# Designs tried in a protein design chat: VH-VL binders against DnaJ homolog subfamily C member 27-A (dnajc27-a). Part 1

Scores and structures below are computed, not measured.

Target 1, 260 residues: DnaJ homolog subfamily C member 27-A (dnajc27-a), of Xenopus laevis (African clawed frog) (q7zyf1)
Amino acid sequence: ALRIKVISMGNAEVGKSCIIKRYCEKRFVPKYQATIGIDYGVTKVHIKDREIKVNIFDMAGHPFFYEVRNEFYKDTQGVILVYDVGHKETFESLDGWLAEMKQELGPQGNIDNIVFAVCANKIDSTKHRSVDESEGRLWSESKGFLYFETSAQSGEGINEMFQAFYSAIVDLCDNGGKRPVSAINIGFTKEQADSIRRIRNCKDSWDMLGVKPGATRDEVNKAYRKLAVLLHPDKCMAPGSEDAFKAVVNARTALLKNIK
Positions, changes and structure headers below are counted from each chain's first letter, unless a header gives other numbers; antibody chains aren't numbered by Kabat.
F, E and O are the ipSAE of ESMFold2-Fast, ESMFold2 and OpenDDE, as the mean of both directions, binder to target and target to binder. V2 is 0.75 times the mean of E and O plus 0.25 times the DockQ between their complexes.
[cut] marks letters that were taken out.
The coordinates of atoms that the task and the answers printed are left out; those that the model quotes come from them. Centres of patches stay.

## First folded at step 1 (VH-VL; from b1 with heavy chain W50G; framework fv_faricimab_arm2)

Design b1s
Fold by ESMFold2-Fast, scan of step 1:
Structure b1s (fold): chain C 260 residues (1-260), chain A 121 residues (1-121), chain B 108 residues (1-108)
Amino acid sequence: as target 1 above (260 residues)
Amino acid sequence: QVQLVQSGAEVKKPGASVKVSCKASGGTFSSYAMHWVRQAPGQGLEWMGGIIPIFGTANYAQKFQGRVTMTRDTSISTAYMELSRLRSDDTAVYYCARGRYYDSSGYLDYWGQGTMVTVSS
Amino acid sequence: SYVLTQPPSVSVAPGQTARITCGGNNIGSKSVHWYQQKPGQAPVLVVYYDSDRPSGIPERFSGSNSGNTATLTISRVEAGDEADYYCQVWDSSSDHYVFGGGTKLTVL
């Protein structure tokens, strides 16, 4: 039977342990709770007409446990990255988690052969949301990661996330340990997602079009045409594409008023 | 909290087309698939197809390919199912139901109230 | 074209246990979901992924799936459980959702 290793990563208090415990409790749970900050769980799932044995390591996010976490990154097929939609710093920490994993895997190891599922958790919270769904989704999908909105409290999104996550790991195993195109079928391209993310972070019209200040009318129009085709709402269904397209149109209008 | 509300009953002649709507509220419309399942009077459930609203990607059951079209309007959180060249045996209650976005073995967790489509002359 | 077979009807006395079967070739390797449909109403998901229950569904509802047969079990049956029950799987080869023919549960 196919055996897979999964780890969960994220800051303290984002609810990742609750996500893991909620799913495992519905299936098969002997839990091993290590004093070293690693909770171990086992479950069996059926994916694509196969029984899969899953070993889940729920890794404590505190810096105190850094040396222990190092031992558990290797030989991992899947990672569940969890953040709290009500606390933007937990989202911003995701790049730090990826950097820690890359560092510990070393030069021979990389994350390209690992399936990542990002959980935007605590969507049931009565507090104001700090990370927009489109922001979290674009960050995730621009890296080839799966994205889910979850609530450990209500159970919303939990089983959906785990089943899609395990299916993607099976696809990766079937593709000789490499991520296939079908495992990242998001209906838009990485280039489209990267462009939307870049445009959202731009403060001026020159940056939005990707041209240097003082670009000619021809250079502005060339950049505009490239982005307008790439991001047109009829051709790009990525989250935030409509706002990005509108920003690009407005940037061109503003720049051309000041040229000639 | 998720509610799916469908358009009202339709009476059509053979050869006509019908378009049923399904408006979602209370949840994230774009993150889940919307499926269409029909039920002829006194008969069982039959899957017709599904659409992923965020992408507009649709997949249809072989029996209905060429006659069914599934679309959505994300601005009003509404999915549509259009069935053309209607026959008397298309008389059925048509349901919309929410499914999984990425899952290969998914279930349908929330259902609309159903729309009765009667095809007769 | 994958086919799911259910008995057309099952009768049970109040307070007893009802068992509704769903037969399919090697169905134990697939994930089975169960829906309850009361007359004039839309279906309601009662069991998913063989044995899990949605919030709001009583613990009296349970499921199992092995070999060529999946089973929905309803313990301590109540008059309100009288309904049609449908099993459903996803067929990977056709990317098609397949429903069983349905079983009418009568509580006498």
Scores: ipSAE 0.000, ipTM 0.390, lowest interface PAE 17.6, mean pLDDT 79

## First folded at step 4 (VH-VL; framework fv_dalutrafusp)

Design p7 (from l8a with heavy chain Y52W)
Fold by ESMFold2-Fast, scan of step 4:
Structure p7 (fold): chain C 260 residues (1-260), chain A 121 residues (1-121), chain B 107 residues (1-107)
Amino acid sequence: as target 1 above (260 residues)
Amino acid sequence: EVQLVQSGAEVKKPGESLKISCKASGYSFTSYWINWVRQMPGKGLEWMGRIWPGDSDTNYAGKFKDQVTISADKSISTAYLQWSSLKASDTAMYYCARHIAVAGTWYFDLWGQGTLVTVSS
Amino acid sequence: DIQMTQSPSSLSASVGDRVTITCRASQSIRSYLNWYQQKPGKAPKLLIYAASSLQSGVPSRFSGSGSGTDFTFTISSLQPEDIATYYCQQYYSYPLTFGQGTKVEIK
């Protein structure tokens, strides 16, 4: 039977272990390696009428376990990358998690050949949410990753995530360990995604346009034109683009009121 | 052994070009960001920019974008910092440093010994 | 750019003294702050990462605390080998920025 290796990644206390337990329940056979920061389990799933044996390595997210985690990145087919929607810092850490994996895999191990399922977890606490769905989806899709909103507490999104995740891994294995060309998202560019994320995190109009405080009318309008073209609804289908475009328009208006 | 070894001290005149190097050994060069940090005599540390050697992707601090070029040659595990026309104000110690990611945190875990650049007429 | 301000700019203390250095960010950087030690003529060395985590191999007399805009670095019992300049560094956003440094001297 097809055998695959899956690992979990993400900050401590984002709910990685709860997601794994919620899905697997009695299907997960843990071994007492949890004391060393890795909880190992084996489960069987049926995808497209074939039985798949899944080896799951639930890796502790604390910095203390860095050297232990490094031993488990090799030969991975899938990653469940988890953050807590109520704690934006766990989302901001995702690029660092990808970098940690890339550091260990080196030049021969390209993450482009691994299926990633990003889990925006703890959505049951939406009123205390600090990462919007559009933000998490934009980050994930810009990297070719699957995006899911999940709640380990309620079970929402868990089965849907695992079904899509395992199906994608089967497709990867059947395609010689490479992601299919059809998985490419051509709806927006890296520059557009980066600009939307930058604008979302800006606190004043000068920063939103990328100009220094006190810039001239000409400098403001030049910066505005560049961003407006880049983020125009006709040219950018990225999640969050409409809000970013409106922010840029409003920033220009606010700055020009004080420039004669 | 894991290390970054920088080229030797340079003494130049204003207007001259210069290219200094940072050679990595003991680890996968293409798997980590290499950063350049300036320290003017008697002053603190200033981040200049970084490069990802695997694809030569670069990011610069705005102050340095038009003053220097950062590049890398992955075939010899070496990163470079280059000036087309030096100024007296470029006199400083220049460090290269590896940026490591650990559990979503970032820090400089490995530093070169530094290259002293003196620019005087 | 995020400005990092350290205080004091220099201090002199006796062996065994408790030394405290503060670092203030011009905007909230959460816990995305590192502390480095630089001895004369040498490259910097990481002591504390993520505001409060002690780097492996670093003596336990060094500690860090704080979040948001205000951070503290402490040496609980100053030793002769601790003579150095100490720098805070934010990694919340690019460009990366350092504090101006605090020079610590003994005797």
Scores: ipSAE 0.384, ipTM 0.740, lowest interface PAE 3.3, mean pLDDT 86

Design p8 (from l8a with heavy chain R50Y)
Fold by ESMFold2-Fast, scan of step 4:
Structure p8 (fold): chain C 260 residues (1-260), chain A 121 residues (1-121), chain B 107 residues (1-107)
Amino acid sequence: as target 1 above (260 residues)
Amino acid sequence: EVQLVQSGAEVKKPGESLKISCKASGYSFTSYWINWVRQMPGKGLEWMGYIYPGDSDTNYAGKFKDQVTISADKSISTAYLQWSSLKASDTAMYYCARHIAVAGTWYFDLWGQGTLVTVSS
Amino acid sequence: DIQMTQSPSSLSASVGDRVTITCRASQSIRSYLNWYQQKPGKAPKLLIYAASSLQSGVPSRFSGSGSGTDFTFTISSLQPEDIATYYCQQYYSYPLTFGQGTKVEIK
């Protein structure tokens, strides 16, 4: 039977263990006692009429366990990458988590050959949500990752995530251990995604359009036209593109009122 | 055993070219980011850019992008910082530093001893 | 670019004193701030990462706190070997930026 290795990544307290326990309580057959910082489990699932054996390594996210996590990145086919929608810093840490994995795999490892399921977790929280679905989805899809909204507490999204995740891993194995050329992000480019993120984080209208303070009307309109074409609904299906396009339109309007 | 060793002090005239080095030992050179940090005499620290030697990915602070080139030779575990034409304003101590990623955090955990570059007439 | 401003620019204190340095970011950087110590003629050394985490091997008299835009670095009992310039550094976005430094001297 097909054997795959899955690990969990993400900050402490984002609910990684709860997601795994929620799913595995029905399917988990313990083989090992939990070690400090790493919980190991094995389960069997049936995907596309095949039995696959899944070795799951639930890795503690605290910096204290860094030396232990180092041992477990190698030979991974899938990653469950988790953040807390109520704590934006856990989302902002995701690039750092990818960097830790790249660091431990070295130049011979390629994260592009690994299936990632991003879990925007704790959507059931009564606290103010700090990461919009469009923001999390854009980050995930721009990297070719699967994106799911989940709640380990309610069980929402958990089974859907694991089914899609395992199906993608089977596809990866069938394609010689590489992600298929058909891209999840076919509807937008890296440039479009980068522009949306930049615009979302800008508070200055000059910066939104990429012009220097004091730019002329012609310079403002030229910059606006480039961004409007790039982010136009007909040309960009990226999550958050509508809001970014509206922000660009509003930035132009605000700047042209000041330029006479 | 884990260390970054930089090349010796340089004294140059404006318009001359220069290439300084940072040699890594005791760890996997191609697995970590090498950064360059400038410190002008009596001033603070300025980040210039990085290179990831494993794939030669680079990132520059905007003010340095057109002034210097960062490169690496993985066969000898050495990173470089290069100027095609030095200016007096390039007079500074230059540090190389290893940048590591741990649980979503990034920091400089290992530094070279520094290379003093003096550019004067 | 995110500007980092430290206060004070310099201070003089006696051995055993509590020393406090502040660092302000021009925009929110969450907890993505590190503190480095640079002794005269030496390369910088990491003391605190992620605003409040003490680096392995660093004495417990050093601590950090804060989030968002305002951060504090404290030496609970100043020792002679602590004479140095201290720098905060943000890693929230590129380019990475440092504060201007705070020079700590013994009276």
Scores: ipSAE 0.562, ipTM 0.823, lowest interface PAE 1.9, mean pLDDT 87

Design p9 (from l8a with heavy chain R50I D55R)
Fold by ESMFold2-Fast, scan of step 4:
Structure p9 (fold): chain C 260 residues (1-260), chain A 121 residues (1-121), chain B 107 residues (1-107)
Amino acid sequence: as target 1 above (260 residues)
Amino acid sequence: EVQLVQSGAEVKKPGESLKISCKASGYSFTSYWINWVRQMPGKGLEWMGIIYPGRSDTNYAGKFKDQVTISADKSISTAYLQWSSLKASDTAMYYCARHIAVAGTWYFDLWGQGTLVTVSS
Amino acid sequence: DIQMTQSPSSLSASVGDRVTITCRASQSIRSYLNWYQQKPGKAPKLLIYAASSLQSGVPSRFSGSGSGTDFTFTISSLQPEDIATYYCQQYYSYPLTFGQGTKVEIK
């Protein structure tokens, strides 16, 4: 039987434990361990006609448990990264969670050998959503991570996430602990993803084009042409590329209107 | 908007008490650490201490342990730095900064604009 | 306390130059080091965290490297807006400590 280790990561109160509970109703026999800040469970699942033993560690996101969490990153095959779509700071913390894991794994621990499922959680509370689906998906897919919109409250997306997540871990194990090259088809580059994120966070038209305030017409047009080619819908399949392309077009128009 | 807004500049005499504030908005105040950093005129940055507002847990640099008190009020998302008796050597710019320790990386990703404190006779 | 020492204390360079700043810890801090930029009259801004990770929104001309006790911060092509004081900071243990700062001026 294939044995895998899965951990959950994310800020306090993003709904990590509720996601695990929702999926594991009648599938999971909790096995309490007296380990402060870590909920431990064991279950068996069937993926692709194979029985898999899953050891899952639900890690507390509180700062108090930082030193305890550090001992549990090693020998991990899968990570469920959870954030709250209604609280942007939980999304912004994801890079910090990856950095924590990388620091504790050391030089031998490459996260490229681990399957990540990103859960944009609490979509049932979308009345005042602070993280767009395109932003979460872009961040996730640019890193080769799976992306899911989930609601632990309603159960939406939970079964789909776990099924895809476990299937990807089986594929990783069958490929000698490395992600298969052919299993990753994202249709965009890191440069395209970085440009879309930068444009989305820009405060003015100069910043959107990557030029200094007061740039000449020629400098503005050169920067525009570079970004327009990079983000053109025919050349970029990245989430948010259409909005970024439109923003770049609008930035050029605004800047050229006032340039001598 | 995610931001830290500090109280205005203060001009005080030696021996007076002072309490300056750092108000957080746009994020969960109790989920992040708040640091206080001092910068004396023409000098570099000096870490004073830290508070986790969710528990009011504090840690101070030894130099500041008995000189200042760091506190927080969760009901108004505000952190404080307080002196019972100011000295001329307390003249400095004081910054508050959010710390993302929860994610295992300890960096100041959000800073207040600073509060200038001038202590002279 | 862990002492952080920067070199040089100040430098003057021309636009387009490669600028290198070194930070040395009095003991091993692994990769638990950040770099901040402070412009006159402004609060510091995070540029690099965990020794080598570029903060979102920060230009790619800024980079960091190193581990243990010796760390390097580089600006590959100095721009006028980069005139500032740069600080390293360790977060390996309390108290958190900063380097003394490196003032970067344009010639």
Scores: ipSAE 0.000, ipTM 0.412, lowest interface PAE 12.7, mean pLDDT 81

Design q1 (from l8a with light chain A50K)
Fold by ESMFold2-Fast, scan of step 4:
Structure q1 (fold): chain C 260 residues (1-260), chain A 121 residues (1-121), chain B 107 residues (1-107)
Amino acid sequence: as target 1 above (260 residues)
Amino acid sequence: EVQLVQSGAEVKKPGESLKISCKASGYSFTSYWINWVRQMPGKGLEWMGRIYPGDSDTNYAGKFKDQVTISADKSISTAYLQWSSLKASDTAMYYCARHIAVAGTWYFDLWGQGTLVTVSS
Amino acid sequence: DIQMTQSPSSLSASVGDRVTITCRASQSIRSYLNWYQQKPGKAPKLLIYKASSLQSGVPSRFSGSGSGTDFTFTISSLQPEDIATYYCQQYYSYPLTFGQGTKVEIK
């Protein structure tokens, strides 16, 4: 029987344990009681007409458990990477989580051979969002990761996430431990994705266009032309590109209002 | 012993080329970003750029992008900072530092002792 | 680029005094701020990470607080070995930027 190892990653209090408990409440057989910040269990699932034995390591996200987490990154096939859509800091920490794992795995444990399911989670049903779906999806897809909107409290998205996640891990195992090569091009480049993220985080029109405060009309228009071409809807299919393009157009208009 | 050891002090003339080194030991060199930080005499710290030795991926601060080259040699666990043509304004102490990620946070946990570069006529 | 401004640029205090240094970011960086100590002729050393977390091995007299744009670093009881320049550093976005430094001296 195919045996896979899955770990959870993400900040404390983003709902990692709730997601795992929601899915595994009747399928989770604990091997030992967690006392070191790692809750370990085994479950059995059927995916693509195959029986899979899943070893799940639910890892505590507090910095206090850093040394302990490092012992459990090795030989992992899948990662459930969780953040809280109501707390943007948890989303911004995701690159740091990937780096923590990569530090321990080194070059022998390439993360490119691991399936990641990013869970944009809500610990409770909240109307307030600090991370838009387009922002989370753009970050995830730019890294080749699966993206899901989930609610551990309501159960929304949980079964769909695990089904797709396990199916992707089966595909990885059947392909000799490598992610299948994408036969189609993503409709955007890393430069376009980076520009969209930068623009989304800018509140100053000067900074948004990449010009110094007090730049001339000619300098503003020159900077605008470069960004408009890069982010044009005809040239960029990235999530959030329409909003970024509109922001660039609006920034130019605002800056030129007071320039002769 | 986990450490970063930098090459010795350099005295150069404007227009000369220079390559300084930062040798890592006691940890997996290819698993961590190595950063270069400049400190001009009597001034504060300036981040110049970084390299991930595992795949030679680099990022530069805009001010330094076309002035220096950062590289690494995995076989000897050494990172480099290189100038094709030095200027007097490059006179500074240069530090290499390891950037570590812990629970979504980032900081410099390990520093080299510094390489003093003096450029004068 | 995010500009980091420290206050004061220098200070003189007596052994046992409470020393406070402030750091202001040109935009919100949440809690993505570190504090480093640099003694004369030495490389910097991490003291505080993520605004308020004390690095392992660092004396408890050092502390940090704040979020958003305004941060403070405190030495509760200044010791002779604390004579150094202190730097705040943001890691909210690249390029990484440091404050100009605060030089702490004994009166």
Scores: ipSAE 0.327, ipTM 0.696, lowest interface PAE 3.6, mean pLDDT 86

Design q2 (from l8a with light chain A50Y)
Fold by ESMFold2-Fast, scan of step 4:
Structure q2 (fold): chain C 260 residues (1-260), chain A 121 residues (1-121), chain B 107 residues (1-107)
Amino acid sequence: as target 1 above (260 residues)
Amino acid sequence: EVQLVQSGAEVKKPGESLKISCKASGYSFTSYWINWVRQMPGKGLEWMGRIYPGDSDTNYAGKFKDQVTISADKSISTAYLQWSSLKASDTAMYYCARHIAVAGTWYFDLWGQGTLVTVSS
Amino acid sequence: DIQMTQSPSSLSASVGDRVTITCRASQSIRSYLNWYQQKPGKAPKLLIYYASSLQSGVPSRFSGSGSGTDFTFTISSLQPEDIATYYCQQYYSYPLTFGQGTKVEIK
């Protein structure tokens, strides 16, 4: 029987345990409740007419459990990576979570052979939404990760996430532990995603175009043309591409207004 | 024993080249970023740049990008900081430090003892 | 680059005193702020990470607070071994930047 190991990662209080509990309610009962910050469960699911045994390790996100979490990263096929859409710092810490896992796995266990499902959680509580869907999706898809908007409270997105997540893991296992060549059809390149993220984080028009303050009209226009082609709506389907394209157009206009 | 051991103090003249080292032991050298931090005499700490030894990826602070080269040799678990042409203004204590990621946070948890570089005529 | 400004640049206090150091970022860094202690002739040592989290093995008299742009580091009861320079450090964005340091002396 196909056996897979999945773990949860993300900051304390982003709702990791609630997501797992919501999905697993009446599906399985955890084997034990560990005081070490790891909750373990076993379930069986049917994906593509196969029965799969899933071992789920729900890992506490507090720094106190760092040494314990490190023991559970190895031999993992899937990760549910959770953040709270109402607390941007939990989203910003995701790169640090990937780094923590990579530290333990070492050079030969790179995360490229693991399926990640990113859960933008607590979408039911949108009064203080601080991470837009396009921002979370762009980060996730630029890394080849699955992206879902979820609410453990309402149950929204949970079943869809787990279904796609397990299907991707089955594809990974069928491909000898490698991500299949066509597993994810993104519709944009890494360069496009990197450019959108850079532009969103720029504070002035010179930085947006990637030119130094005082650049000539020709230099500004050359940089603009390169980015405009790269981010053109016809050629870039990346989340946030339209806003980035408009920002680039506006940056050019602002800079050329004062350059003769 | 988890440690970073740096090369000994250097006394150089302006225009000379220099390469100082930071040898790691007791942990997986290729799994952590190594950072270089400068401290000029009587001054504070200044981040220069970093290297990920696993793939030799580097990042530099803008001020240092064209002043120094950071490299690493995986076979001997050693990171390097190098100048092609030293200036008197390079006189400083140089620290290497391991950057660790814990629960989405980052900090320097392990530091070398420092290498004093004195550049004078 | 994000500038980190500490105040005061130096202070003298008596054993047992409460010592407070502040650190200001030129833009919001949320809670991505660490505090390091550097004793004369030694490498820095981490005391506080993520603005307020005490590093394992560090005495409880050290604490940190704040978020966004304004941060505070406190020694509740100064001891002789606490004579050092203290640095805040942001890791919200690269390049990483440190405050200029606060020198703490006895008397």
Scores: ipSAE 0.472, ipTM 0.782, lowest interface PAE 2.5, mean pLDDT 86

Design q3 (from l8a with light chain A50W)
Fold by ESMFold2-Fast, scan of step 4:
Structure q3 (fold): chain C 260 residues (1-260), chain A 121 residues (1-121), chain B 107 residues (1-107)
Amino acid sequence: as target 1 above (260 residues)
Amino acid sequence: EVQLVQSGAEVKKPGESLKISCKASGYSFTSYWINWVRQMPGKGLEWMGRIYPGDSDTNYAGKFKDQVTISADKSISTAYLQWSSLKASDTAMYYCARHIAVAGTWYFDLWGQGTLVTVSS
Amino acid sequence: DIQMTQSPSSLSASVGDRVTITCRASQSIRSYLNWYQQKPGKAPKLLIYWASSLQSGVPSRFSGSGSGTDFTFTISSLQPEDIATYYCQQYYSYPLTFGQGTKVEIK
């Protein structure tokens, strides 16, 4: 009886259509195929012994289809957001994809009421990996999104992703279209996640502590104390927090060795 | 029709306050960032800052922070750029522009016609 | 701040000529570069986004290429209506920054 709408988002050539086909070839009959950049399918799945009818809109990721995609963002319960682990620019585009959806939905269409499953795709090509698992997981979990490592080519992670994704959508629908309170507590804050990402991208010890080169001992220690409290293992459960904390400790030690 | 319409040219003296406007129509004003871009006479484009009208979140380029205030009134779909005390160096053409996200890319797809501000003697 | 440097600052060419403008970023911006055209007395207009993608409605004589730090904008056959100043713009990081502009004139 429950009907849900899901869409796919992500850059061209990240493997969105392959993910959909890998799962759905055995499980759905397409209603139509359109040359306008939207492929539509209908499938039935069983979640918690309930039969769920899923309308899937596989949206082409090319900028050319922007105006067509805009018509399909509304009334969505779930999004499969896909990037290619071998091409960092597709990961960096994810915030832009969220912004595109937000533009069409407006402030009234809160994306917090939508389940997102982030697919770090093409993990079978890990030798040329440009986005670490911890990086993708942190970005996803900081937004309250589900995170999966997938390979459309091998089928790895695909069934697991879809089952967790559909289960989360059912839970959302059963909770009046809102996330359960317990699902919101992810063990870290946006500030902690932002700090971990910043530290990971720092080139030197001054940058890691957020101080200017030549900062005084007092300035170094003040910056260190702020970050050490923020990223302390007792206070931060975020992916990558342990490495970030160690980096902050090591940065302080390196800088203070050379001050006076 | 989708457009941004800016207020008319201003001639002011140093030390005077000024507030110029950018009125949006034909689209969801609260869903897109509005940016302000300065062009001094005979020079290139400089990004000043932006506002997201849906929640009034603002970001400024460092050199313009504390020199100008960007605001928006969503009830009339209008963004503003304001100076408390103008300087001769503020003489420029000021553009508002909508920043749009498309397939993970960002660009200015819609521009106002510009407001010429002249600050003299 | 990421600095954008264009070359040349100005050029004069004949109708039908191939015109090339370059843009260099002070650090890698990947493909996060746009090109705008500004005609005298008018607001800028987007021509190219994401380094090489032609905006809908823009004539095919305009093209862009490059990635990282070095970018090129080309007009394959200059027309009279192409007299304008052209700007590159990075959107890899805030603050957004533009090149100083390249003025294109006939003769």
Scores: ipSAE 0.439, ipTM 0.762, lowest interface PAE 2.7, mean pLDDT 86

